VHH binders against Imidazole glycerol phosphate synthase subunit hisH (hisH). Designs and how they scored, part 31

Target 1, 214 residues: Imidazole glycerol phosphate synthase subunit hisH (hisH), of Cyanidium caldarium (Red alga) (q9tlq8)
Amino acid sequence: MKNIGIINCGMGNLHSVSNAISNIGFNPVIINASKDLVSFACSALVLPGVGSFDLAIDRLEKKNLIEPVKLWIQEDRPFVGICLGLQLLFEGSDEGSKPGLKIFNGYVSQFKHSLVKKVPHMGWNKLYFNRFNTIDNLVPHYFHYDLQPWAYFVHSYYIEPKDCYTFNTTSLTFYGKQKIVSSISYNNILATQFHPEKSGLFGLFILKRFLSSY
Short names: E, the ipSAE of ESMFold2; O, the ipSAE of OpenDDE; V2, 0.75 times the mean of E and O plus 0.25 times the DockQ between their complexes.

## First folded at step 16 (VHH; framework vhh_4orz_3)

Design s6 (from q6 with T28I S31T D65G; at its last look DockQ between E and O 0.66; V2 from the best seeds 0.00; counts 0 for: pae E 2.9 > 2)
Fold by OpenDDE, look of step 16:
Structure s6 (fold): chain B 214 residues (1-214), chain A 122 residues (1-122)
Amino acid sequence: as target 1 above (214 residues)
Amino acid sequence: EVQLVESGGGLVQAGGSLRLFCAASGFIFSTHFMAWLRQAPGKRREWVAMINTGGETDYADSVKGRFTISRDNAKNTVSLQMNSLKPEDTAIYFCAAEVWFDDEGYFYTDYWGQGTQVTVSS
């Protein structure tokens, strides 16, 4: 059974993600330090999170996980970013002042009150896909399997990629009048603004299909 | 400013052919997948065809085998070759960029043009 490393940046949902990973047939292991990556022989990494951008960066730095994560991604190893984990992949955030991992070009922006009624965006919302967009053929297949493309969101910020169409926006979601990139699939990276671990069968399906591809 | 300008529409007899063109400007054309939509009288706008950045194509069942979508990145154009036209194909045809679908077939698109009228007489 493949070990899936769940990076502990102290930003919550570790148990939910762990349960999701177990439910889809993998072995979740918690990553608290760089040495854990080697010790557990992880086949993939998951960076979950809900909360403060800067706090997450600080915790990753204190755990000496910034460079190992970057290297992991650079080595084309499978990586899953969830919610804050997606946001951390970018250059920075309106939420804080610390730089992100800079895996993708772009910035994380706060919702504008003129476009949304309530912050945070919380609850179930619909995903939009194109007919060619694939997370290893996930998007076309979900239609075939008659999965409901709804996911669970909890976030106060959203990503604004500079090259959003060059690194494969996978899904869009609308919150109020705000269009948001709700997921990205680029090479070895799956990143979601929603929480697949809390998104029922659809969320589990996405995780399983991605992780099973490696 | 993003612009999509359709051309090539007109009146044609059933069984005839038309080729529609769309000239795109105001965005990086090669990084976007393109599509054709149409809206018949009294009907909602429907998806017809699309082509991704890699040149892969897909079609609505109603036009498969008859219509062909293509793109020219050097000219920032997308085309729709329509063969074996039927009266049911009568509609305003729209060029669109980045069409996204929900599970019910409803779609969102970033951009579309003013459209070109295609009329197929019986």
Scores: ipSAE 0.677, ipTM 0.838, lowest interface PAE 0.6, mean pLDDT 90
Fold by ESMFold2, look of step 16:
Structure s6 (fold): chain B 214 residues (1-214), chain A 122 residues (1-122)
Amino acid sequence: as target 1 above (214 residues)
Amino acid sequence: EVQLVESGGGLVQAGGSLRLFCAASGFIFSTHFMAWLRQAPGKRREWVAMINTGGETDYADSVKGRFTISRDNAKNTVSLQMNSLKPEDTAIYFCAAEVWFDDEGYFYTDYWGQGTQVTVSS
């Protein structure tokens, strides 16, 4: 059983993420300091999060986890970002003033009231996939698994699809008139705007396929 | 302003060949997957061929082996070579970018052109 490190930035329900990882056959361990990365010999890292961009960055700074997480990604080691954990990979956010981890160029955007009437985007919504630019391990199945590509969202900020990103957009979702990036891949990074740990069998399938590939 | 302009359509006899062209502007062409779609009279629009940024291709079963998609990133163009044409290939053909698919076989794209008519006579 491999150890999957769950980074504690103080912003999420670590129990739900831990349960999802256990359910798919891995051993979840909580990362509170850089030494935990070594002592647990983690095979992958998960950066979860719900809520404030700046608070999450501040807590990672206080725990001295900013540079170790960047190094983990630089070394091309398996990494999962969930909801806020996706957003933290960017240069910054309309939500706050602190720099993100700057793994990717670009900024997280505030929803425009002209395009959406209710914030947060909350509830189940459909994913659209590109035939070429998709995560090979995360394809939907119509037979034997009875999976539907719907996922649970709860977020007030989003990544707008653009040509200039260095990552592959692997799914899109529409909320009101706003098109949003709902999942991405880059090297050994999987990141989702939705919560796979709360998205039923489809969400667990995504995590299982990604984490099992290493 | 994004522009996709198709050309090369026309009337052709069954068994013949035709080559369609698409000139693209207003976006970074080399970073987009490109596609050809078609719509016959009274039918829903369907996907015909796709080509990714690295030149890998995929085709609908109805045209596989007869049609060939290609792209020229230096000229911002996409072409569709159509061989062994059948009356069933009669349709308006559209150049498209950023085609996304749901689990039911429907697709979405923000960008497609005005189309070019292809008519295949028996």
Scores: ipSAE 0.335, ipTM 0.665, lowest interface PAE 2.9, mean pLDDT 85
ESMFold2 (binder alone), look of step 16: mean pLDDT 80; pTM 0.800

Design s7 (from q6 with T53S E98D; at its last look DockQ between E and O 0.66; V2 from the best seeds 0.00; counts 0 for: pae E 3.4 > 2)
Fold by OpenDDE, look of step 16:
Structure s7 (fold): chain B 214 residues (1-214), chain A 122 residues (1-122)
Amino acid sequence: as target 1 above (214 residues)
Amino acid sequence: EVQLVESGGGLVQAGGSLRLFCAASGFTFSSHFMAWLRQAPGKRREWVAMINSGGETDYADSVKDRFTISRDNAKNTVSLQMNSLKPEDTAIYFCAADVWFDDEGYFYTDYWGQGTQVTVSS
């Protein structure tokens, strides 16, 4: 059974993610330090999170996980970013002042009150997909399997990629009048603004298909 | 400003052929997947054909094997070759960029043109 490393940046949902990973047939292991990556022989990494951008960065730094994570991604090893984990992949955030991992070009922006009624965006919302952009053919397949493309969101910020077409936007979601990139897939990276671990069968399906591809 | 301008529409008899063109400007054309949509009288707008940046194509069942979508990235154009036209193909045809679908077949697109009328007489 493959070990899936769940990076502990102290930003919550570790148990939910762990349970999701177990439910889809993998062995979740919690990563608290760089040495854990080697010790557990992880086949993939998951960076979950809900909360403060800067706090997450600080915790990753204190645990000396910034460079190992970057190297992991650079080595084309499978990586999953969830919610804050997606946001951390970018250059920075309106939420804080610390730089992100800079895996993708772009910035994380706060919702404008003129476009949304309530912040945070919380609850179930619909995903829109194109017919070509796939996470290893995930997008077309979910139609075939008649999965409901709804996911669970909890976030106050959203990503604004600069190079939108240098990586694959996998799904869009609308919150109020705000169009948001709700997931991206680029090479070894799956990143979702929604929480697949809380998104029922659809969320589990996405995780399983991605992780099973490696 | 993004602009999509369709051309090539007209009146044609059933069994005939038309070729539609779309000229795109105001964005990096080669980075976008393009599509043709159509709206028949009294019906909702529906997607007809799609082509991604890599040239892969997809078609609605109603037009499959009759229509062919293609693109020229050097000219920022997308075309729709329509063969064996039927009266049911009568509609306003729209060029669109980046069409996104939900599970019910409803779609969102960032950009579309003003459309070109295609009329197929019986």
Scores: ipSAE 0.670, ipTM 0.835, lowest interface PAE 0.6, mean pLDDT 90
Fold by ESMFold2, look of step 16:
Structure s7 (fold): chain B 214 residues (1-214), chain A 122 residues (1-122)
Amino acid sequence: as target 1 above (214 residues)
Amino acid sequence: EVQLVESGGGLVQAGGSLRLFCAASGFTFSSHFMAWLRQAPGKRREWVAMINSGGETDYADSVKDRFTISRDNAKNTVSLQMNSLKPEDTAIYFCAADVWFDDEGYFYTDYWGQGTQVTVSS
């Protein structure tokens, strides 16, 4: 059974992610310090996230996890970012003043009320995908249209990647008049604005396909 | 300003062949995946063929093994070779960039051309 490290950067969806990982046949282990990465010999790392951008960065700093997470990614080891965990991969956020992990170029922006009437974006919404730089490697080809690629969203900020947008973008979602990059992939990184752990069969298939590749 | 200009459409007998061309400008062509869409009379637009920046291709089931998409990154062109044409292939064919699909078979693209008419007579 492979150990999947789940970074603890605050209260929130940690248990939901752990349950999802268990249900798809992997052993979730909670990472509170860099030593946990070595002790558990994790085969993949998951960065879930709740709370504010700055608070998450501060908590990672207090646990001395900033550099170990960056190193994990730099070594091209399997990594999943979920919701705030996607956003932390960018340079920074309108929500706060702390720098992100700066894995990708771009920033996290607040919704404009001229484009959307309700914040947060909360609930089920559909995904648009393409066939080349998509999540279809993570959803069976024969079912991905019939699997209804709908996912659960809860967020008040969204990413605006700067470069390679179609290469690194695996799905789009529309909320009001706002186009959202709802998932990205790059090398051995999968990151989603939605919560695959709360997105039913579709979300579990995404996680299982990705984690089973390693 | 992005421009996609299709050409090569026309009238052809069933069983015949046509080659469509698309000239692209106003963006870094080699970095985008390209597609051909079509819209038959009274039908919604549908996806036909796609090709990524590296030359990998994918096709709708209805045209697989009859149509071939290709690209020339040096000339910023995409082509669609259509063989063994059938009356049901009659449609306006559109060149598009970066096509995205929803769960109902509808799709989104930021860029597509004015189209070229292909008519296949029985």
Scores: ipSAE 0.277, ipTM 0.629, lowest interface PAE 3.4, mean pLDDT 85
ESMFold2 (binder alone), look of step 16: mean pLDDT 80; pTM 0.793

Design s8 (from q6 with E56Y; at its last look DockQ between E and O 0.79; V2 from the best seeds 0.00; counts 0 for: pae E 2.5 > 2, grease 25 > 24.2)
Fold by ESMFold2, look of step 16:
Structure s8 (fold): chain B 214 residues (1-214), chain A 122 residues (1-122)
Amino acid sequence: as target 1 above (214 residues)
Amino acid sequence: EVQLVESGGGLVQAGGSLRLFCAASGFTFSSHFMAWLRQAPGKRREWVAMINTGGYTDYADSVKDRFTISRDNAKNTVSLQMNSLKPEDTAIYFCAAEVWFDDEGYFYTDYWGQGTQVTVSS
């Protein structure tokens, strides 16, 4: 049974993520400091989060987790970013003034009321995939298992990646007139704007396939 | 301004060949995957062939082994070589960028052209 480290940035309810990891056959462990990464010998790292961009960065800084997370990714070790955890991988956010982790080029933007009818984007929404790259390399198998590619969203900001050739967009969704990059994959990074831990069997399938590869 | 301009369509006898071209401008061509779509009268638009930024290709089953998609990043062009044409291939063919599919086979694309007519006579 492999240990999956869940970064505790002091924000959000980690219970749903822990429960999802347990349900798919892995052992979730909570990471509060860099030493927890060593002592638990984690096979993968999950950065979840909801709420304020700047507050999340500040709390990661106070826990001395900024550099260990960056190093984990630089070492090409399995990593999952969820919701705010996806956004933190970018350069910064309209929500705040603190720099992000700058793993990817691009920025996090607030929805414009001229383009969307309600903020936050909250609820279930359909995903679109390309045929070359998807959340996993098993998109046809989603339909084999009769899984519907709908996911649960709750966010007021969305990513605007600069270049698709520096990362791979794996799914899109649409909210009002706004196109949203709903997931990305690059090397051993999977990051989603939606909450796979709250997205039923589809969400659990995504997590299980990704984490089972390592 | 993003532009995709198709050319090379026309009337061809069954069993013949055509080569379609698409000239792209107004975006960073090398960073987008490209596709050909088609729409026959009274039918929904369907995808035909796709090519990613690295040159890997994928084809609809109905055209596999008969059609070949290619791209030229130096000229910002994509082409579709269509061999062994059948009357069922009669359609307006569209050049497209960034084609994304839902679970029912419907798709979204960021950019597509006005199309070029291909008519295959029996």
Scores: ipSAE 0.384, ipTM 0.709, lowest interface PAE 2.5, mean pLDDT 86
Fold by OpenDDE, look of step 16:
Structure s8 (fold): chain B 214 residues (1-214), chain A 122 residues (1-122)
Amino acid sequence: as target 1 above (214 residues)
Amino acid sequence: EVQLVESGGGLVQAGGSLRLFCAASGFTFSSHFMAWLRQAPGKRREWVAMINTGGYTDYADSVKDRFTISRDNAKNTVSLQMNSLKPEDTAIYFCAAEVWFDDEGYFYTDYWGQGTQVTVSS
């Protein structure tokens, strides 16, 4: 059974992510330091998170996990970013002042009150897909399996990728009048603004399809 | 400013052919999926064909094997070759960029043109 490392940045949903990973047939292991990556011989990494951008960066720095994570991604090893984990992949955020991992070009922006009535975006919302988008042909298979394309969101900020269409944007979601990139699949990276671990069969399907491809 | 300008529409007899063109400007054309949509009288707008950045194509069942979508990134154009036209193909045809679908077939698109009228007589 493959070990999946779940990076502990101290921001929430470790337990739910672990359960999800276990439910889809993998062995979740918590990563608290760089040495854990080697010790557990992880096949993939998951960076989950809910909460403060700067606090997450600070915790990753204190645990000396910034460079190992960057190297992991650079080596084309499978990586999953969830919610804050997605946001941390970018250059920075309106939420804080610390730089992100800068894996992707772009910025994390705060919702505008003129476009959304309530912040945070919380609850189930619909995903829109492009017919050619693929996470190992995730979208076509998704449609064949007739899963409900709804996911669970908890976030107050959204990503604004620079040249977002150069990335494999996997899904869009609309919150109020705001269009948001709700997931990205780029090479070895799957990143979701929604929480697949809380998104029922659809969320588990996405995780399983991605992790099983490696 | 993003612009999509369709051309090539007209009146044609059943069994005939038309080629539609769309000239795109105001965005990085080569980085976007392109599509054709159409709206018949009294019907909602429907997806017809799509081509991704890699040149892969897909078609609605109603036009499959009759229509061909293509793109020219050097000219920022997308085309729709329409063969074996039928009266039910009568519609306003729209060029669109970045069409996204939900599970029920409803779609969102970032941009679309003013459309070109295609009329197929029996």
Scores: ipSAE 0.657, ipTM 0.825, lowest interface PAE 0.6, mean pLDDT 90
ESMFold2 (binder alone), look of step 16: mean pLDDT 80; pTM 0.795

## First folded at step 18 (VHH)

Design t1 (from s3 with D104S; framework vhh_4orz_3; at its last look DockQ between E and O 0.62; V2 from the best seeds 0.00; counts 0 for: pae O 7.3 > 2)
Fold by OpenDDE, look of step 18:
Structure t1 (fold): chain B 214 residues (1-214), chain A 121 residues (1-121)
Amino acid sequence: as target 1 above (214 residues)
Amino acid sequence: EVQLVESGGGLVQAGGSLRLFCAASGFTFSSHFMAWLRQAPGKRREWVAMINTGGETDYADSVKDRFTISRDNAKNTVSLQMNSLKPEDTAIYFCAAEVWFTGSYFYTDYWGQGTQVTVSS
């Protein structure tokens, strides 16, 4: 059974992610230090998170996990970012002053009250997909399996990629009058603004398909 | 400002052919998903064909094997070759960019004014 490393940056939802990983037939292992990556022989990494951007960066730094994570991604090893984990892949955030991992060009922006009624975006919302933006045909299969494309969101900020990763954008979601990138797929990276571990069969399906492709 | 200008529409007999053109400006054309949509009188707008940046194409079942979408990134144009036209193909055809789908709905950020296609029996 393949081990899936779950990076512990202290930002919550470790239990739910671990359960999801187990439910889809993988063995979740918690990563607290760089040595754990080697010790557990992980097949993939998951960076989950709900909370402060700066605090997450600080904790990753303290655990000396920034460079190992970057190296992991650069080596084309499977990587999953969830919610804050997606946001941490970018250059920075309105939420804080710390630099992100800078895997992708862009910035994390706060919702404008003029465009949305309530912050945070919380609860189930609909995903819109581009038929060509898939890893291992992840998106097209959703239509075939009659999975309702709804996912669970909990966030007060959203990503604004600078590069035209239009075909790396897996899904969009509308919150009020704000269009948000709700997921991206780029090479070995799957990153979601929504929480797949809390998104029922759809969430489990997307995780399983991605992790099984490697 | 994003602009999409359709052309090539007209009146044609059933079984005939038309080629639609779309000139795009105001954005990096080569980096965007392009599509054709259509809307018949009294009906909802529906997607017809799409093409990604790599040249891969997809079609609605109703037009598959009859219509062909293509793009020229050097000219910032997208085309729709329509063969074996039927009366039910009568509609206003729109050039669109950045089309997204759900099981029962699609969304697009940009579309033109459209060009009328009329197929007579």
Scores: ipSAE 0.018, ipTM 0.320, lowest interface PAE 7.3, mean pLDDT 85
Fold by ESMFold2, look of step 18:
Structure t1 (fold): chain B 214 residues (1-214), chain A 121 residues (1-121)
Amino acid sequence: as target 1 above (214 residues)
Amino acid sequence: EVQLVESGGGLVQAGGSLRLFCAASGFTFSSHFMAWLRQAPGKRREWVAMINTGGETDYADSVKDRFTISRDNAKNTVSLQMNSLKPEDTAIYFCAAEVWFTGSYFYTDYWGQGTQVTVSS
């Protein structure tokens, strides 16, 4: 059974992520310090979270986890970012003033009420995939053509990558008039704006397929 | 500024052939999946062919084995060879970048003005 490290940013969805990891056949372990990554011999790392960008960065700094997480990614080790965990991979956020992990170019923006009826974006929404991107390797072909996959969202900010045609984008979602990048895949990174741990069998399947590849 | 400019359309008799071209500019062409869409009079726009960055292709069932999509990353062009044309292939054909699917529906932000293909009986 492989150990999957779940970074504790103190942001409130650790139980749901742990349950999802257990349900798909892996052993979830909570990471509170850099030594936990070594002590548990983690095969993959999950950065979950909802809420404040700056608070999450501050908590990672206080736990001395910023550099170990960046090194993990730089070494091409398996990594999953969920919701805030996707956003932290970018340069920064309209929400605050602290820099992100700067793994990807781009920024995090707040929804405008002129484009959407409610903030946060909360609830089930559909995903759009292309035929050639890596997320198809994470989902059976029937999601490629005839199945309309839905996932659960709860967020007030969304990523704006600097390249509209980046091959890293694996799904799109529309909320009101706002187009958002709902997932990214690059090397051994899978990162989603939605919560796969709360997205039913589809979400569990994506996690299982990704984590089983390593 | 992203631009996709189609050419090569025209009038052709059933059973004939045409080759469409699309010149792309304003983005890194070699990093994007390209596609052809079409819209017949009074019908919904449909997807016909796609090609990824490595040259792998996919086709709608209605055109498979008759149409061939190809790309030239050095010239930033994509083309569609259309053989054995039928009157039902009559449509405006659009070059597109990156087509996204949810079930039977699709979406793209980036497509050209189109080129008319008319197939007579």
Scores: ipSAE 0.347, ipTM 0.654, lowest interface PAE 2.4, mean pLDDT 85
ESMFold2 (binder alone), look of step 18: mean pLDDT 80; pTM 0.806

Design t2 (from s3 with D104N; framework vhh_4orz_3; at its last look DockQ between E and O 0.54; V2 from the best seeds 0.00; counts 0 for: pae O 4.7 > 2, unsure alone 62.5 < 65)
Fold by ESMFold2, look of step 18:
Structure t2 (fold): chain B 214 residues (1-214), chain A 121 residues (1-121)
Amino acid sequence: as target 1 above (214 residues)
Amino acid sequence: EVQLVESGGGLVQAGGSLRLFCAASGFTFSSHFMAWLRQAPGKRREWVAMINTGGETDYADSVKDRFTISRDNAKNTVSLQMNSLKPEDTAIYFCAAEVWFTGNYFYTDYWGQGTQVTVSS
């Protein structure tokens, strides 16, 4: 049984993510320090989170997890970012002043009320896929069964990738007049603005396929 | 101002060939997926072929092995070579940029006015 490390940045949905990982046949382990990555021999790493950008960065710094996470990704090992965990991969956020992990070029921006009536974006919303992304490959039956995949969102900020190629973007979502990049993939990174652990069988399916791959 | 202008449509006998062209302007062509869509009389618009920024291609099952999409990033053009044409291929063909799918529906940022292809017999 493979151990999947779930990074504890002191906030968010650890219980829900742990349950999802268990339900799809893997062993979730909580990562509080870099030694945990070695001692549990994790085969994949999950960065979850809901809430404050700066606080999450501060807590990762205090746990000495910033560099181990960046090294994990640099070594092209399987990685999943969920909600805040997606946002932390970028350079920074309108929510705060601390730099992100800078895995991707781009910035996290606040919704503009000229485009969106309610903040946060909360609830179920549709995903749009293209045919060259990994999400399309993870859910092939949606194109053949007249299904429209929906996922659960709860966030007040959204990513604006800079100089990303279109095949990094794996799904789009529309909230009001705002087009949102709702998931990205690059090498062995899968990161979603939505919560796959709260998105029913669809969410579990994409996690299972990703974590079962190579 | 974004423009996609299709050309090359016409009447052709079943089993024949036709090449469609699309001239693109008003955006950074090399950074966008390009696609061909079609709409037969009385039917909804459907996708036919797609090509990404790196030249990787994908095709609808109904046209696979008969149609070839290609792009020229220096000239900002997309083409569709259509071989072994069948009456079922009769449709208005549209050039499009970036096609995104939800179920049987899709979204595209930009599309042209289309060019008619008619396959007889």
Scores: ipSAE 0.283, ipTM 0.632, lowest interface PAE 3.0, mean pLDDT 85
Fold by OpenDDE, look of step 18:
Structure t2 (fold): chain B 214 residues (1-214), chain A 121 residues (1-121)
Amino acid sequence: as target 1 above (214 residues)
Amino acid sequence: EVQLVESGGGLVQAGGSLRLFCAASGFTFSSHFMAWLRQAPGKRREWVAMINTGGETDYADSVKDRFTISRDNAKNTVSLQMNSLKPEDTAIYFCAAEVWFTGNYFYTDYWGQGTQVTVSS
């Protein structure tokens, strides 16, 4: 059974993510330091998170996980970013002053009250897909044409990629009058603004197919 | 400013052919999916064809094997070759950029003013 490393930056629901990983047939292991990656022989990494951008960066720095995570991604090893984990892949955030991982160009912006009535975006919302934005059949055809997938969101900020064309936007979601990128896929990276671990069978399906492709 | 300008529409007899053109500007054309939509009188707007950045295409069942979508990234144009036209193909045809699909509906950020296609019996 493949070990999936869950990065512990202290900002995520490790229990829910671990349960999801187990439920789809993998062995979740908690990563607290770079040595854990070697010790557990992880096949993939998951970076979950809910909360402060700066605090997450600080905790990753304290644990000396910034460079190992970057190296992991650069080596084309499977990587999943969830919610804050997606946001941390970018250059920075309105939420804080710390630099992100800078895997992707762009910035994380706060919702504007002129466009949305309530912050945070919380609850189930629709995902919109492009037929050609599938990653190794991560999103089956029926999700595009037969069913409207829903996912669970909890976030007050959203990503604004500058290099929108260097990666594939997997899905969009509309919150109020704000269109948000709700997931992206680029080579070995799957990153979601929504929480797949809380998104029922659809979320589990996406995780399983991605992790199984490596 | 994003602009999409359709051309090539007109009146044609059933069984005839038309070729629609769309000139795009105001965005990086080669990096965007392009599509054709149509709206018949009294009906909802529906997607007709799509082409991604890699040149892969998809079609509505109603036009499959009759219509062909293509793009020229050097000219920032997308075309729709319509063969074996039917009266039910009568509609305003729109060029669209960045179309997203679900099982029930679609969304696009941009479309042109459209070009009228009329197929007589």
Scores: ipSAE 0.031, ipTM 0.335, lowest interface PAE 4.7, mean pLDDT 85
ESMFold2 (binder alone), look of step 18: mean pLDDT 79; pTM 0.801

